VHH binders against F-box protein At1g11810. Designs and how they scored, part 4

Target 1, 377 residues: F-box protein At1g11810, of Arabidopsis thaliana (Mouse-ear cress) (q9sa94)
Amino acid sequence: MTTTMSTLPVVLVDEILARVPITSLRSLRSTCKKWEASSKTNLVGGKATARKSSHVGFILIGDKICSMKLDLNGGDDFVDTSVNQVSAFDGFAISQLFHCDGLLFCISNNHYSNYTLMVCNMYLGETRLIQNRSLFESYQNFCSYAFGYDSSKNRNHKILRNNSVSGGYEIYSLKSDSWKDLNVDLEKSIHLWRLGSVSLKGNAYFRVIKVIEEGVWEYNLLCFDFTRESFGKLLSLPFESLGDEGEGIMVISCVRDDHLAVLYQRDTLGIWISTEIEPNKVSWREFLQVDLATLDGFPDVFIAGRFIVDEEKQVVVVFGQETELDLNHGNAFIFGRDGYFTSFTVGDAPPEDFTSYVPSLVSLQIDKTGKRKARDD

## First folded at step 6 (VHH; framework vhh_8emy_2)

Design o8 (from k7 with Y104W Y111H)
Fold by ESMFold2-Fast, scan of step 6:
Structure o8 (fold): chain B 377 residues (1-377), chain A 125 residues (1-125)
Amino acid sequence: as target 1 above (377 residues)
Amino acid sequence: QVQLQESGGGLVQPGSSLRLSCAASGFTFSSYAMHWVRQAPGKGPEWVSSISGSGGSTNYATSVKGRFSISRDNPSKTLYLQMNSLRPEDSAVYYCARTYEIKWSGDVYTHFDYRGQGTQVTVSS
């Protein structure tokens, strides 16, 4: 299934184009008239402004995918935001959003009263619906997902699914448009956190829980290598995790498309960025540490959900929920050096997910043999 | 030393009723959510029903809702599945399963950590 309704809004395309290397811009421009028109406007006048502290991507608000532009311009406290619902997903209630290689992988809560899996190329206006092996709602509630690609010449994009009911693993290939069972050697004591895997350089990183004994667990990270179709060894976190008792909030994110970042909230808010990240090895550096009790006007209850690191401005933008009962406010906070703190509102409900976005030419079209045409440059 | 023992399976005709039981030992039964999971020939395991530790909340797969009823007796440490209006498609090995919750980062992770040996249910004419 190809659809033009999956095409990116012009304003978002214009912002993204200003960040694309000029050697790649000519190739992208020649494949899409909308992209070509946008690149002509931005190439002359927009590059300098778009290369400041502006962030573009997608967020989930109230089960809807919205495009977001966040501009950290002006004075220290000035933030400009643009949030618009993406019409390509009208009629779908989206519960999870993953991004890899310019493709969005989405899980919808209600398709004929069941879950729907789909992969979209917003730039090309292409969507592929994925046949689900399970029609039961409970399977999706016990499943963990990851999105990535292998190291083959044309990048075979893949989806990993772990089903905790069966204990089994399945992998979907966009190239073959089929699922297969996967035999994975993972310790029985290690459990994938079902929400928040992130794609990085084709591999996927999971928050995991290692059960030491009943009621006692340790938090770690784990990489799934889509080329080898296997997990790496447990990766250490830059903070103490054993004995947390569930009080701490941990979120992971990508930075610069080649590094992993972790946010840990308890009495303080800590942000670390990887200095080295490989399937079997990680090293961390501290980016920011904030004592939440010292912040004037900070809410009594705040649960971090997603975050953006801006290394140029030396700040972090954190999206989250201020209370379990405040479902009508979408507040975000900016934390910086020396107690710098400000807040702004992003829509009428807390954002549930955010992903930065870089377009690609990866085709989702299937020929008569069922084989996807791979094109990415 | 957690142990789960299912019983009550058998061969029945379509439209019949059957009650499965699961005897639990080696843990504080009332502190854990319990589930029934089934596996039909040539298929992977399928979740059937869940009940909270107190018995105050129950859930059912769409294929069995309105026909099956899950319950528990915490003093006797026994889980039950009452199956009514049985269909040939309900033929499977039925497993009693335990889960526990890890509450973290404003979310709940549900983990299936123990499963019994199963009891065979065959629905045929």
Scores: ipSAE 0.201, ipTM 0.607, lowest interface PAE 4.6, mean pLDDT 75

Design o9 (from k7 with D107E)
Fold by ESMFold2-Fast, scan of step 6:
Formats: structure tokens, sequence, C-alpha cells
Structure o9 (fold): chain B 377 residues (1-377), chain A 125 residues (1-125)
């Protein structure tokens, strides 16, 4: 069976290659001549510029996947940003993005609610459409997804789906191109959050709501281990939610591809980065604390949605809404040390998701024996 | 203890009508949105219909719209599904389900937390 292939724009490919750290590019140089040419011209030849303060990824603005390039500079012109719609997804309304091991997992409503599931290799221009079981469009609002891989050689990538309507779990394997039912033991008081899943070292981390009693709940984190196909224990957060009646906003993000970051907003904006993260344990360090009430010119209402940590510049970029229903402005804030903050505009609507991107050589095509092509070393 | 108990299923001929009931206990029924979900042999679960806590808002899956009607009687803590013009493809176990709502960032996130044991509906000639 031949999967549908999408074409990634050449300009976007070259832009992604130019932004990848030189050490990552060198590991791929001997295999790809286009990769080698791009790395020499745009990164290796530059004597004057450190690229560690540059961020490249995909963002979801409304229902469209856009590429974003973000350069953080010193001085009066602190930020340069470029946002362009990715034409490879024209005709699809995308609701969620997940990234794992250089692959994107996308959920499209395609005029029906989140009906189409696909895994994309944006660098190779390959797409695998994933066969749905008998799911109705309305169920996608009740499903939580996670993307990861097991510890086997060549990494069998997998998708976890929780259907809260049935209380059931299913797991998809890219290697077998099939779904199976999964029996998982999770307390009934724990609810997985639809937008809270982040892939990290092959496992997925969920924001969860733990219901203590009617009207009383707290935030927790939960890891799904794709090798064992089971959940770990609830992971401790570096802040307490119960004391403030659960009115804070919690967001998670992946840092350096091997650490988890958590943002918690109330009267202050706190950012913590994991010092140790495993399925059954976590330790945290504080990265930044901002007292929002002390910031001159900060809007009266701001709701954090997504964030990027830049450790070199000691700042965090937070995407969000300045008013609860402002759908016509895509504003972001940069918070730093000693009360430093500034703002910039990203697009015509608030970003709904952000995924950092690194190219992958993993093929999504099914060979004539029915097996996924092995990842080249 | 939250409990949901369905009844009213059975074997009927195509074109017939059935009314399903769900008796709820152990919670403030009028404060929760309620749903009907069905699962046919060899298929995944399918959402059928929803009703708000007050009964002021209802929604239906495309496959049943115009044929099924969801309603509730809050004083008696009972949820109903009136099924008209039944078709063989409506054959399934029908479950009553409750949802819990979390308000976050101007949106309402809905989670299913309880469902009943189900009632079998078979539509056959």
Amino acid sequence: as target 1 above (377 residues)
Amino acid sequence: QVQLQESGGGLVQPGSSLRLSCAASGFTFSSYAMHWVRQAPGKGPEWVSSISGSGGSTNYATSVKGRFSISRDNPSKTLYLQMNSLRPEDSAVYYCARTYEIKYSGEVYTYFDYRGQGTQVTVSS
C-alpha cells in the first residue's frame, strides 16, 4: 500500500536547515548533499552570529499550520519574527500538533471534527494517513492523544488515544500500521487534558486534573511509558494549586529535547525546568519568576497559552491572549530578569499550539513486505 | 456513590420506536450534562446525543438527528432517549453517561466520568 506523500516547500526546508544547531547538522552531512550544502552556506560560514537564540518551529494559528522563525537579539530591536502558512496542509483544518523524534503527528477536522489523523515527516515530504476505528467526529473533543516511541532498535513510533466516552485506551503502532485496545489502570478521579501532552525521550507527559471532591481539583503530571505501555505514578509539581482554589493556568513544554518545563500563572508567572525527569519521578529548578502586577504597561488581562524557554538569553517567550475573547490579535510577551518585559505580534489570531522542529530521516513509506522502512543509521 | 442504570432496550423490527431510560443517583442530577453513547458489536463507542443540566440545550449525532430525541426529568433524576424510525444499524448497547466540566482560558473542557452498564437494542426483521 502506498501512503499519500505531501511536498514540503523547498524554501521552508532550507529555512529549517539554516536554523538547526551545527552539531546536529554535522551528524547528517555525509548522508545528504542538500543538507551539507545548506549547513555550509547558512551556518558554518557565519563567523559573527551565535544561533542559540534562534527558534524554528511550527505554530497553529486558527486551523492552519504556519512556520515560525524567532530571533532574539539585544538592544532596542530585541525580536525578529517571521510567520508563513505551510501550503502542504492547504485544504486541511488542523486542530492539534505533536512532535516526537523529528516526526509530526497532526489531527485534522477536515470539515468534520478532528476526523483525520496523520503522521508527517516535513523534511522528507512524507505523510502517513492513519486509519480510524469507528470514531464519530464529535468524539474528538473527548479524546486525548500522545505521541512517542518504544525503546526497541529503530524506534517503533506509537500513538496513544484515550476515549473518555468509553473510558478506554487504544494504541497505534507505526511498525504494524494497526490499532489495539490497551487495558490501563488509571484512577477514575484523574482526567487527561486534551492539550497537555508533550513527547519527551520517547514517552509522553500529560497535564492531568485530579478531582478531590465536587468543585475541588488540583493539577498533576502523569507520564505514559510507550515501552511498557503503562502510566507512571503522579508526578509532583513545584507549586501548590489547592491553596488558591485551582484558578491558576498551567502549561507544559519540552526544553533541550530532554527536559520538561512548566509555567504556572496567577498573580505571578513562574517557570520551572526539570533537573530529573523519568516516568515515576521528577525534580525541578526555578528558571524565572515574574510579578505581573509590578510590570508597567502590562495588560490588565493576560492568559498564558504556550511558551518557549531561551536559556542563553535568560528569557521566556509566552504566547497568549491579552483579552479573554480577542481573536483578531496574536500577541506574545518576552519576560526576563529584573522586571524586563517586551511584546511583539505573531499573527492575526492567538497561536493555539507551538512545536519546535528538527528534521528527521525516518521514512513513513510501507515497503512491499508490509513493514515500515527501517530508519537509516 | 454515583450510579447510572439504563433500561428500555429490546428486540424490535425496523421502523419501530423505543424509549430508553436512565435512573441516576448519588449526585445533584440537574448540575450535570448527560449523554447517550452506543457501541455496536465489533465497533468502537459512538456518541449519540447530549443534554445540558437544565435541559435547555441538546445535540445529536448526524446519524440520528431527526429520529432521536433526548430529554430529562430533573425532579425524578431520569434521562430519556426517544428513538423513532429505528434501523438495523441502530443495533447496539446504549449507555447513559455523565460529564464533568473544567473551565480554562475562556473555554469549557468536558470529561466523561461515569457511565452505566448499558441496555441492549436489537433492530431486526
Scores: ipSAE 0.268, ipTM 0.653, lowest interface PAE 3.9, mean pLDDT 74

Design q1 (from k7 with H35Y)
Fold by ESMFold2-Fast, scan of step 6:
Structure q1 (fold): chain B 377 residues (1-377), chain A 125 residues (1-125)
Amino acid sequence: as target 1 above (377 residues)
Amino acid sequence: QVQLQESGGGLVQPGSSLRLSCAASGFTFSSYAMYWVRQAPGKGPEWVSSISGSGGSTNYATSVKGRFSISRDNPSKTLYLQMNSLRPEDSAVYYCARTYEIKYSGDVYTYFDYRGQGTQVTVSS
């Protein structure tokens, strides 16, 4: 027998995942419908909307998916935060969370370095498990992921995977439920960050490091176009990033579902929002710049991890890690104009990922072989 | 021009030993962490072992820990993998890989930028 035992843990994990309670997914669907209704009614101007901005989505706190609602109010009580663990995923340790077109792409791990990929439609209560190769001990450090869709009719949703170990690129299609190898021409000096590719209008945007010489690198952005299945040109950033290992912190986020925002932390904390964003072209405007040394009570060491831009209130909400405080409590900071600064607590650990939620009617059901729809005359 | 060239693979019986070598050229060998990675037919690549640029730190996959030993000779620009108590499950193409380490937010992120052509190891009776 040449049969290896390496496939057995994967089969057992798939069996366990197939037992995810459908009722838990249906309760999430109810919650998501309420968020959709709330967001739509609050979009139109009024006395409540004029004094309150609401952000709803999913966050990854430690290894757990949580729903978050963040209400930014005027006056003395500036922020109300509600964070609840998503019980449908209580059996899973989630390492990465991606959002595209109302679908969530999740990477789950177990303590034996086995990884499971899944796409979830929380609005419909549907989940698709994605078959992968048995890659032990590689996903966290060696794989970069992106989630997007092509411009075809009905949007074919796709997952890009770069495995630094093989140097290879692979693309998964929801429509065909299959992986294919992808030949990608990318300079060896360019390295994709494994955490934090963001989907924007079907394309994925990566933070990249370009190595110039030994010990010297710069931050850039790179777009993957899921229609052409190729990378665009390196996109310029609105700040100078040339430096040593770990000198500056760069984070990206989506604004208004059609623009990219970048946060750069060094001696100051700067936020820029794209005025134009295309696979081969970007232009920026400054949103906010804060000198962290001017803020009374700000931690001596703070590393930005995720952020939310509220253009109506002219503030940014930044989640990150503090070395001065107990890491059992996640702290978030709100920065505004004219030296406005405040803090609040979020969950038991700093959020690693945040994604705004929108509902989707995209079915995750696999098409039956040989069924063609008759054309209506 | 960066080059990595593996050698030392072959056909052996279960319980045997093999030593793989990787000859590096075109870069400052001692400045880079090095990895051994294997890939069996129809399987994805699997990390086997890693060593820091100085040789002061080594790590192993749980499947090979206690059986395999990674080492390097920086003057000769050569990476080694000593494989003992070989099992049929160890049959794969073994690749030498150069890694680039990026330090960010207190964590170390490892990327492979160059890999050799590989050397075939077959463990069978």
Scores: ipSAE 0.149, ipTM 0.582, lowest interface PAE 5.4, mean pLDDT 74

Design q10 (from k7 with H35Y N59Y)
Fold by ESMFold2-Fast, scan of step 6:
Order: C-alpha cells, then sequence, then structure tokens
Structure q10 (fold): chain B 377 residues (1-377), chain A 125 residues (1-125)
C-alpha cells in the first residue's frame, strides 16, 4: 500500500513505522518524537525472551527488482522468505541498484547504446527519470555510480558518475535536476570498482583497486563526500590484501544505516563492522570468522556476494554462487557462531544485488519543497 | 612516463578507409590489453574495439563489427585500427587506451588508467 502526500500527519508516520524492520528503527529516531518513544519501547522487549528479527529490502534477481522480506525468528532454524517482483519496474531490465535515505537509484540497460537512470521512492510510489548527459554503449564495466546527499539542511540528493574510458567525473543534483563536471584529485593507480558503492550517512563508499605494479594490486576503501564533492583518503582494511588474480573477494554493506561492514573471502569468510567511519578515518571490529573448509556439506565452490548482518541474532546472510557457470539457482547462506550454517533458495537466478529498505518521505515530485521543510521541522 | 600517441585521422568521404596507429612507450606493451574508444562532439565515449596483450583475442562493438579490424605489433609497441566502409556516424575523436583487467566471478572488469590525446576522424562529403 502506497501512502500519498495528503496523508502526511501523525497517522502516516505510524503506518510507516508499522512496516519498518526492527533493525531499521534507529535510522528513524531523529525524524519523529512520537516514533522515538515507540522505537525505544519496541526495542526493550519487556519480559519477552525472544524478539522477531526481520529484514526488508530490495533484491536484484537477473534483471528484475524484487521486494524481499526475511524473517529469522520463525522456529529454531526456520527462515521465512517472501520475494515479489516489483511491477513498477516492468519493462525495464535493471542492471544496478543503490539505496540512500529511503530512495532507490536504479540503472536500466535499454536497447543498444542507451541506458535509463531513475530515482524511486517506493513507499510514496514516485519515480524521477534522470536525463542522460552522455551516451555510450551500456556496459557496466565502463561506469561507476554512487548515490548520496549533501549535509545541507534540506539534503540535496546527488549521483556521482565516473566514466573509466574518459577518466571524467560528473555529478547530478536532484534539487537542480542537472549534471555538472567535477575535477577530482585521484591517483591514476586507484580504480573504482564498477559495482557496489554503498551510501552511508550521505556519503558513498567504494571498493577500490590500487595498482602497485604489473599484475599486483591491493583492495582499499575510498569515500566520496557529497557535501564537499571530493574524495577522502584511502581507508585501511582489517585484513591483508596485496594480491593478483585469485586473491580474495571483498564486499561491503551497511549496518544500522550508520556503520560499514566488510566481507572478505579466501579460505575463510571474515566479516568486520566499523566502530568509527568518516571520510578520512575508519576503525574496525571483527564480527564473524567462518572457516569454509570445516563446514560439512558446504559447496566445493563458493563465491560470496552481497550480505546482510544481523547483530541481534549474531548471523550473516550471504548471497552467492556455488559455481561460475550455474546461473539457474539463487541460493543464500546463513552463517553463525560455532559452525552454524544453513541455506535457502531466493529465486531462479543468482541475486545480483541487495539493499536494505527504510521508508522515506522524500518527495521526487513538484511538492518536494514541502516534504523537505516538514522533515527539517 | 607512460605515453600513448594516436595518429592517422583525417577528413574522408563516406565509404573510405583509414588506418589509425597508437605508439606506446613507458611500459611493457605486450603485458596489457589495449582498447580503441571514440567520442563524438556532445556525446559520451563509445567502446570500439579491444585486443589482448598477446593479440590472440579481439573484440568489436556491434556498430563496427565486420568493418573495423584491430591489431598490434608488440615488437614496435604499436596498436592499429583499420577502419573500412566509413560512415558519417563514425566521425569522432579516436583514443587508444591501456587497460588493467581483473577477472572476478566469471566476468572481466576493465580499468582504464592511460589514454592518448586522440586523433580526429571526420567522415563527410
Amino acid sequence: as target 1 above (377 residues)
Amino acid sequence: QVQLQESGGGLVQPGSSLRLSCAASGFTFSSYAMYWVRQAPGKGPEWVSSISGSGGSTYYATSVKGRFSISRDNPSKTLYLQMNSLRPEDSAVYYCARTYEIKYSGDVYTYFDYRGQGTQVTVSS
């Protein structure tokens, strides 16, 4: 059920809150005084010995956006999943999905040499198509994207685009509905990973490859600050990465909308969560280590993809592939303490991406100014 | 120190041929895949063709397949693009680019770290 602009009073806030996963409550505390009281009551648990752990988000399966609900508290090892294709994107082949401040940024590969960029508020049922400034053959390997907002009072949402072919950077502003070129000071040895930038507190975090010499590179993280419109310093990782072809797999994700998580897979699967994260500074703590070789019945080949951290249940949900060539199965794995592992099927194809979802009142229509003033008050 | 220098562009009639060259210096040429990319006025860059470091594998954009041929001479550190049956829509600045390739999850991700200054190709009457 979508909520319209005409229902923005307290009743709408309660309706949105009723649909929010428990793990997302913290991100809403600054928005509404009534909700802040409600979220504290909900998180306390009273005399309850068990709490529901529920995750709601959007998942990209093949070229389709689907809504996903994941409940981890149904029975001792029960996982209840609901995956439904989002009809609002019928007719679009979606290649990339980004989330920031309750808005989705989607990239659709149109017919030859064309692509469509769009920003959607799924809760309000609003979509803005973004004008193409530059056209080229639509292969994901040539462009990196990031989604964020500046720290101004009304939050101007922005999209960063890097074209690796031209070496150029450009930025789109939702407020002005326009693109502009950016001059950025980034070493030529540093390359943005084409997929998987993550928005966090308005800034975007990239996996980057730093080339040391022929065939030798290392993973790093890099922040783009949408307020200053510039890159920060390279951020240290909690693991050693000085590799080549066959080095480990690094994936990043958000936790509680205010922390960054990193997953690194080689012989083990390691997950770390930031204790401090700023554009030029990061500190890490270990969350989970899994020795994949010691898991009975675990696939011989596993390539980790997007992941969800559930700190309350002390588990991680990892979407991945059991073989490079098997595109007909969409499996997810849940890893926990002391060798706990289980799996479930998500769909008919491996998931390409996943993003957690928190409802937003940010309007993409002409009434946009009214929405921002309401949020600032 | 890494340098790429394109040459061979010019003004030609539709249906004509041109051969572009790219002279490379400052790196081990045979260790890198090389790309030809073009950019028309007011348009974004378009991938045209690529070739592996050994020259054993070549790839072409659909718009140029069957008309263009990419090749390289590793001893002379030179990349070539033979363009036949030129059309007005082929008019662009043509760049050669050095790429760094990473294989991940059965896919190849390309990173462009150097490109030349380009050579102008204009196909007109």
Scores: ipSAE 0.112, ipTM 0.577, lowest interface PAE 5.5, mean pLDDT 73

Design q2 (from k7 with N59K)
Fold by ESMFold2-Fast, scan of step 6:
Structure q2 (fold): chain B 377 residues (1-377), chain A 125 residues (1-125)
Amino acid sequence: as target 1 above (377 residues)
Amino acid sequence: QVQLQESGGGLVQPGSSLRLSCAASGFTFSSYAMHWVRQAPGKGPEWVSSISGSGGSTKYATSVKGRFSISRDNPSKTLYLQMNSLRPEDSAVYYCARTYEIKYSGDVYTYFDYRGQGTQVTVSS
């Protein structure tokens, strides 16, 4: 069959979208529905109770998105893990993964450093390809991204991009399907860490480094408010971040979509959970403190990465790198009270990212349907 | 005070070569990665090329790879960009830039903290 001359401008976009097969999206949708159904079967006597805690989400291993289900059983068989590559993304090499409001925002690179940005609703099996508007060549090491939404009743989902080469900020709106330049007021001494912003209540939280003087910096948090389209005040951390030129490891994560957690590793591994979190204010409570030097059999070198807090079981699951010599194993550690720790394997390579997942009915199809009708007329 | 001063721009014909220089002062030049960034009229800034502090590692934008060559002379504290086979699309103000590097978990995060005033390159027939 030959394509008609009038459809040539659309064929290129359709070819790119065809790299995400509908059958793969249907399979993923089925998986997400099963996750939802399984959570409901954990009710006993009309109350939410489970003998095991279950965490579901997406994990980035190498350049591939995998679905992950983690069951914490509370015995010698404490962990049951299922990790499966998501075939819907087989045509893409994924470098970054963000979650907000049941939507995944993915950044894909081809081997020519060309960036593809996409937003997916995995539950509905819908995908929107976002054109990279920037006339500026995006060098991978110089861009920071965040995903969120504004406070409008219909929630306008937005992507913030900072390119440190230009010093400029751009914001994309899902409703208008367009980018605009954004003027933001940020002190010159404050630098966003390019990876690992987290979405919380529609806003994005960044790890930042504040340069005090040459070779001396401290870690802080900064919120980007997608309603006001501006940064808030620097947010205080529950630990001392300035010491020996800020050598600690800081990681942030969401807890139950309404709280922020921070992990700080130096001589000890500390986890704190926010008791109050707003764009210009935070308060913390200690969740867990672990002296790594007291743990028998713990690796000589460990660099903490993404983590999951399980408040019911009173444990934290930490993904990370044990050593540059252990490149063929993706190990995760579970830390608990009174020196409890155990490990389990998460695939054949260290995970680069993990995002918890909650199904959403936010549709991406309505805008695409509207555009198709406009082009037909 | 950190200072970066570009020179060597001008008006040239398509297919010509041009060499840009950047004189650095006020910091330990050999300890910093250096970059060339350009901005054409009506466009945002574009990264062109990078070189490590030692000069042992170089990277290029795909649009200039094979045509441009970045180099540095640490004793003279000078950064260079050799531009060959120039095209009208290469017309821009070219800026010398320094990055500040922050180490985290074995990785290096790079931030552009200084740039010069620029030198104009115009490729026209």
Scores: ipSAE 0.228, ipTM 0.628, lowest interface PAE 4.5, mean pLDDT 74

Design q3 (from k7 with S31R)
Fold by ESMFold2-Fast, scan of step 6:
Structure q3 (fold): chain B 377 residues (1-377), chain A 125 residues (1-125)
Amino acid sequence: as target 1 above (377 residues)
Amino acid sequence: QVQLQESGGGLVQPGSSLRLSCAASGFTFSRYAMHWVRQAPGKGPEWVSSISGSGGSTNYATSVKGRFSISRDNPSKTLYLQMNSLRPEDSAVYYCARTYEIKYSGDVYTYFDYRGQGTQVTVSS
C-alpha cells in the first residue's frame, strides 16, 4: 500500500496523518519521505485548486497535550476540528510545548516547585527524560527555553536554557545526553520571552523585550544559532511596538519549515511573513491586516496566543483567550481578506499552546553500546 | 546606572542569626520586586526569597521558610534578609537580585535583570 499512499495529494496525506495514531507503524515510516516529495511535486505548477486545507499539530488544552487536525473548507465557512488527548502524556501536567524536526520538547510541572523536561518522538513512540542539573531548575518561571539542532551531518538536537537569576546559559545535547555551560554575551536590557521560542531551520527565534528606560520597553526578535551556539543581532520588526505595561500583543509562528510569521494585535490585527530569515537578517512582507472594530460578533476582549497561517486560502487561524475568567470555553477565530471572519470551538478550555507537526525518524534512544576501545582480552 | 550592593555576610555558628542588607541605586526601588538568591560552591543558584515592590507580598523557598524573613525599606532603598536558626547548609554567597515586571494582557511577567556582587555567609560545621 506504500505506492498508493505516495501518490496522494498533500491535503489527503495530512488527513491520514491526523487520523492515524502517531506510533511505530513501519509502513508509514518508510513512506513519509515519499509523501513529502510527491506532495511537493504535485503542487508545484499544479492545475488543481484545493478546496480544502488541513493542518495537523499538537495543542495544549489546560495541562494536557492533544493531537489536533484542522480542516479548512473553501467557501462554505465550515471548519472541521478533531482533538484527541495523547495518552502517552497521561499523568503529566504539561506547561510548555516546543517542536523541532519531528520531535516534541515538553516541560511538565506536577507540583508548585517540581518540573520535568522531556523530548518525545510521537511517531516512533520514544521518550527521553532529561536529567535536571541543579535544584534551582525546579523554578521554571526563571528559565527560558529553546529547541533546535546544529548543522552536523546527523543533526545534534539541542536545548538552550537561560537561567535569568544567574544570567547563565546552558545547552543540552541529545547526542551526548549532557548539559554544558555556555558563555553568551547578551545586553542586560534584553530579556527573552519565557513563554516560548519557535524553531526554524534548526535555529530558535525568540520574542524579546528590550528595556529602553524605566517603564519603557519594546518588542524585538532574536535568533539563537545552535551551530555557532551564539545569539545573532536584534532583528527588525515590520511594525512599531509601543510597549507600555501590556499594550499590544506580539506572537510568532513558523510558516512551513523555512519562514517566520509575526502577529501584532492592538486595535488591528496584523500578520507579516518573512521573505528572508537568517540569524542576523530578516525581511518582511505583509500578509493580512484586520480592523477588529469592523467585525460583528468579535469579543470585546481577545488576547491572541498562537496562530496558523494558511497561504493557499489566504487566512489566519488565531487561538487565544477571550477573558482571563474563561476556563471552560476555547474559541478560535479565522480571519481573511475583505472582512472575512468566522469562529469555531476547540476543546473545553482555551488552548495555551499549539505547534504544527510532521513525523520524523530521529531516534531518542541513548547509545548504550560503548564508543570506547574494546577491553583487553 | 543600576547598582545593587550586598553586605552583612560573615562567619557564624550553627543556630546563630545574621541580617543581610542590599543597598539599591539608579532606579525607582519601590517599582521593583526584589529577591535573595544564594549559590554554594559546586551548586547552581537557589532562589531564597522574594518581596513585591510595595512590600505587600513575600515568598520563601521551602528550605528557609519559617527561619528567614525578607523585608524592604523603600525610602532608604534597602532590601533585608533576616536569617535565623542558621544551618551549615545555608553556607553560600548571597545575592540581591531585581526583577523587571511587565504587565501583559492581565498577567505579570518577571525578568531578572540585575544582581549584586554577593556577600559570603559561612555557617561553621
Scores: ipSAE 0.335, ipTM 0.691, lowest interface PAE 3.6, mean pLDDT 75

Design q4 (from k7 with S50Y)
Fold by ESMFold2-Fast, scan of step 6:
Structure q4 (fold): chain B 377 residues (1-377), chain A 125 residues (1-125)
Amino acid sequence: as target 1 above (377 residues)
Amino acid sequence: QVQLQESGGGLVQPGSSLRLSCAASGFTFSSYAMHWVRQAPGKGPEWVSYISGSGGSTNYATSVKGRFSISRDNPSKTLYLQMNSLRPEDSAVYYCARTYEIKYSGDVYTYFDYRGQGTQVTVSS
């Protein structure tokens, strides 16, 4: 059943509304009184391009979903950040967070239940708990997830689940509120990385491990097309990733909601942004290269987890964990041109996930009669 | 070509024992961790047991711990599951499965890539 989750801080609501195009803002204002009042009072709507100096989204710190606003001062090394726990998720231990088209897909791992799947619309304050299909499910650690939508007129949002124990695939449809089995043919040498996927233009992009021969593997990219309900071919990466025992770290992220970025860390940290991205085609451009050994004060051991690209300021913000230093602090690093490097603290624990956010008018209320979507007043 | 072939299933009474075998070919057996997975009619697959490539580490699902024992003979490329004190709820098709293990930041990530055809175990009457 729908649960009200309008717990976003007013400052975050205002920043989100500032990023919405003028043509879409009228619909958002008329849907929720809280957001309507906020957008009118602060006069932030319709100036999204002027507000692109800040980054707004949700971040997973430990097992808690928090809202985050990050302001980068132009030409200055000062950083202003605010992090607030989202109270709508109090009582839930969240292990994974996905974003697609203004909807959040969350996986909760409770000590007294294997896990709970839910889709949330934070703008409308709606939550849908997703029903379990099987009486006995495989352990959470053996499942990979992706969130997307098909190209139908009204966008049917879907969740792909791969159960590694069975080798099987299933798709959940928001429209039908049901699961179905999917016959997927992937080469046995290709394994979906369980640490998440990224939604982009309705499709999901996975980091994959491709086993070349015994003891030799490399990173690769694979797209799942939610319209065709099939995987594309392996997508070329702009770097060599041949490795053993995980020496290189690969992370992916969305840029401007229409491009994919890839981060590859070893002795250097490289960032590339797609110039074209489709299920069976990609082209890349280099954004930034950093030689980590040349940075004064950079931790001896650091593992990148998530990142944000700011093209206007020509920097990247990287979240991760420091394996031999204080693991109780959530440090983030900013890398820029010509050896520019600075750090700031995000919270009490290393961030495990981050997703940018845009409001959605998609109702999560079940309407099996074909009745038009009900909106929050 | 990787091949896994299970054997040793059958019909037994509650309290009985069975030993399942899995014959592996087409890869360096000792370099891969192996698992037993089962699936009962109308239920999803359930992970049963794990053994590292060397045989030095094992793990078990709570439902079978203390009753089942996983082992391997690397020279003969054979995986075993000794099942004792069998119960009706152990009835399932049992699959031998191979995993590729990646060590990353102190953790071991496990990816299933091959399964056998399965062997039926029925515990009844």
Scores: ipSAE 0.360, ipTM 0.701, lowest interface PAE 3.2, mean pLDDT 76

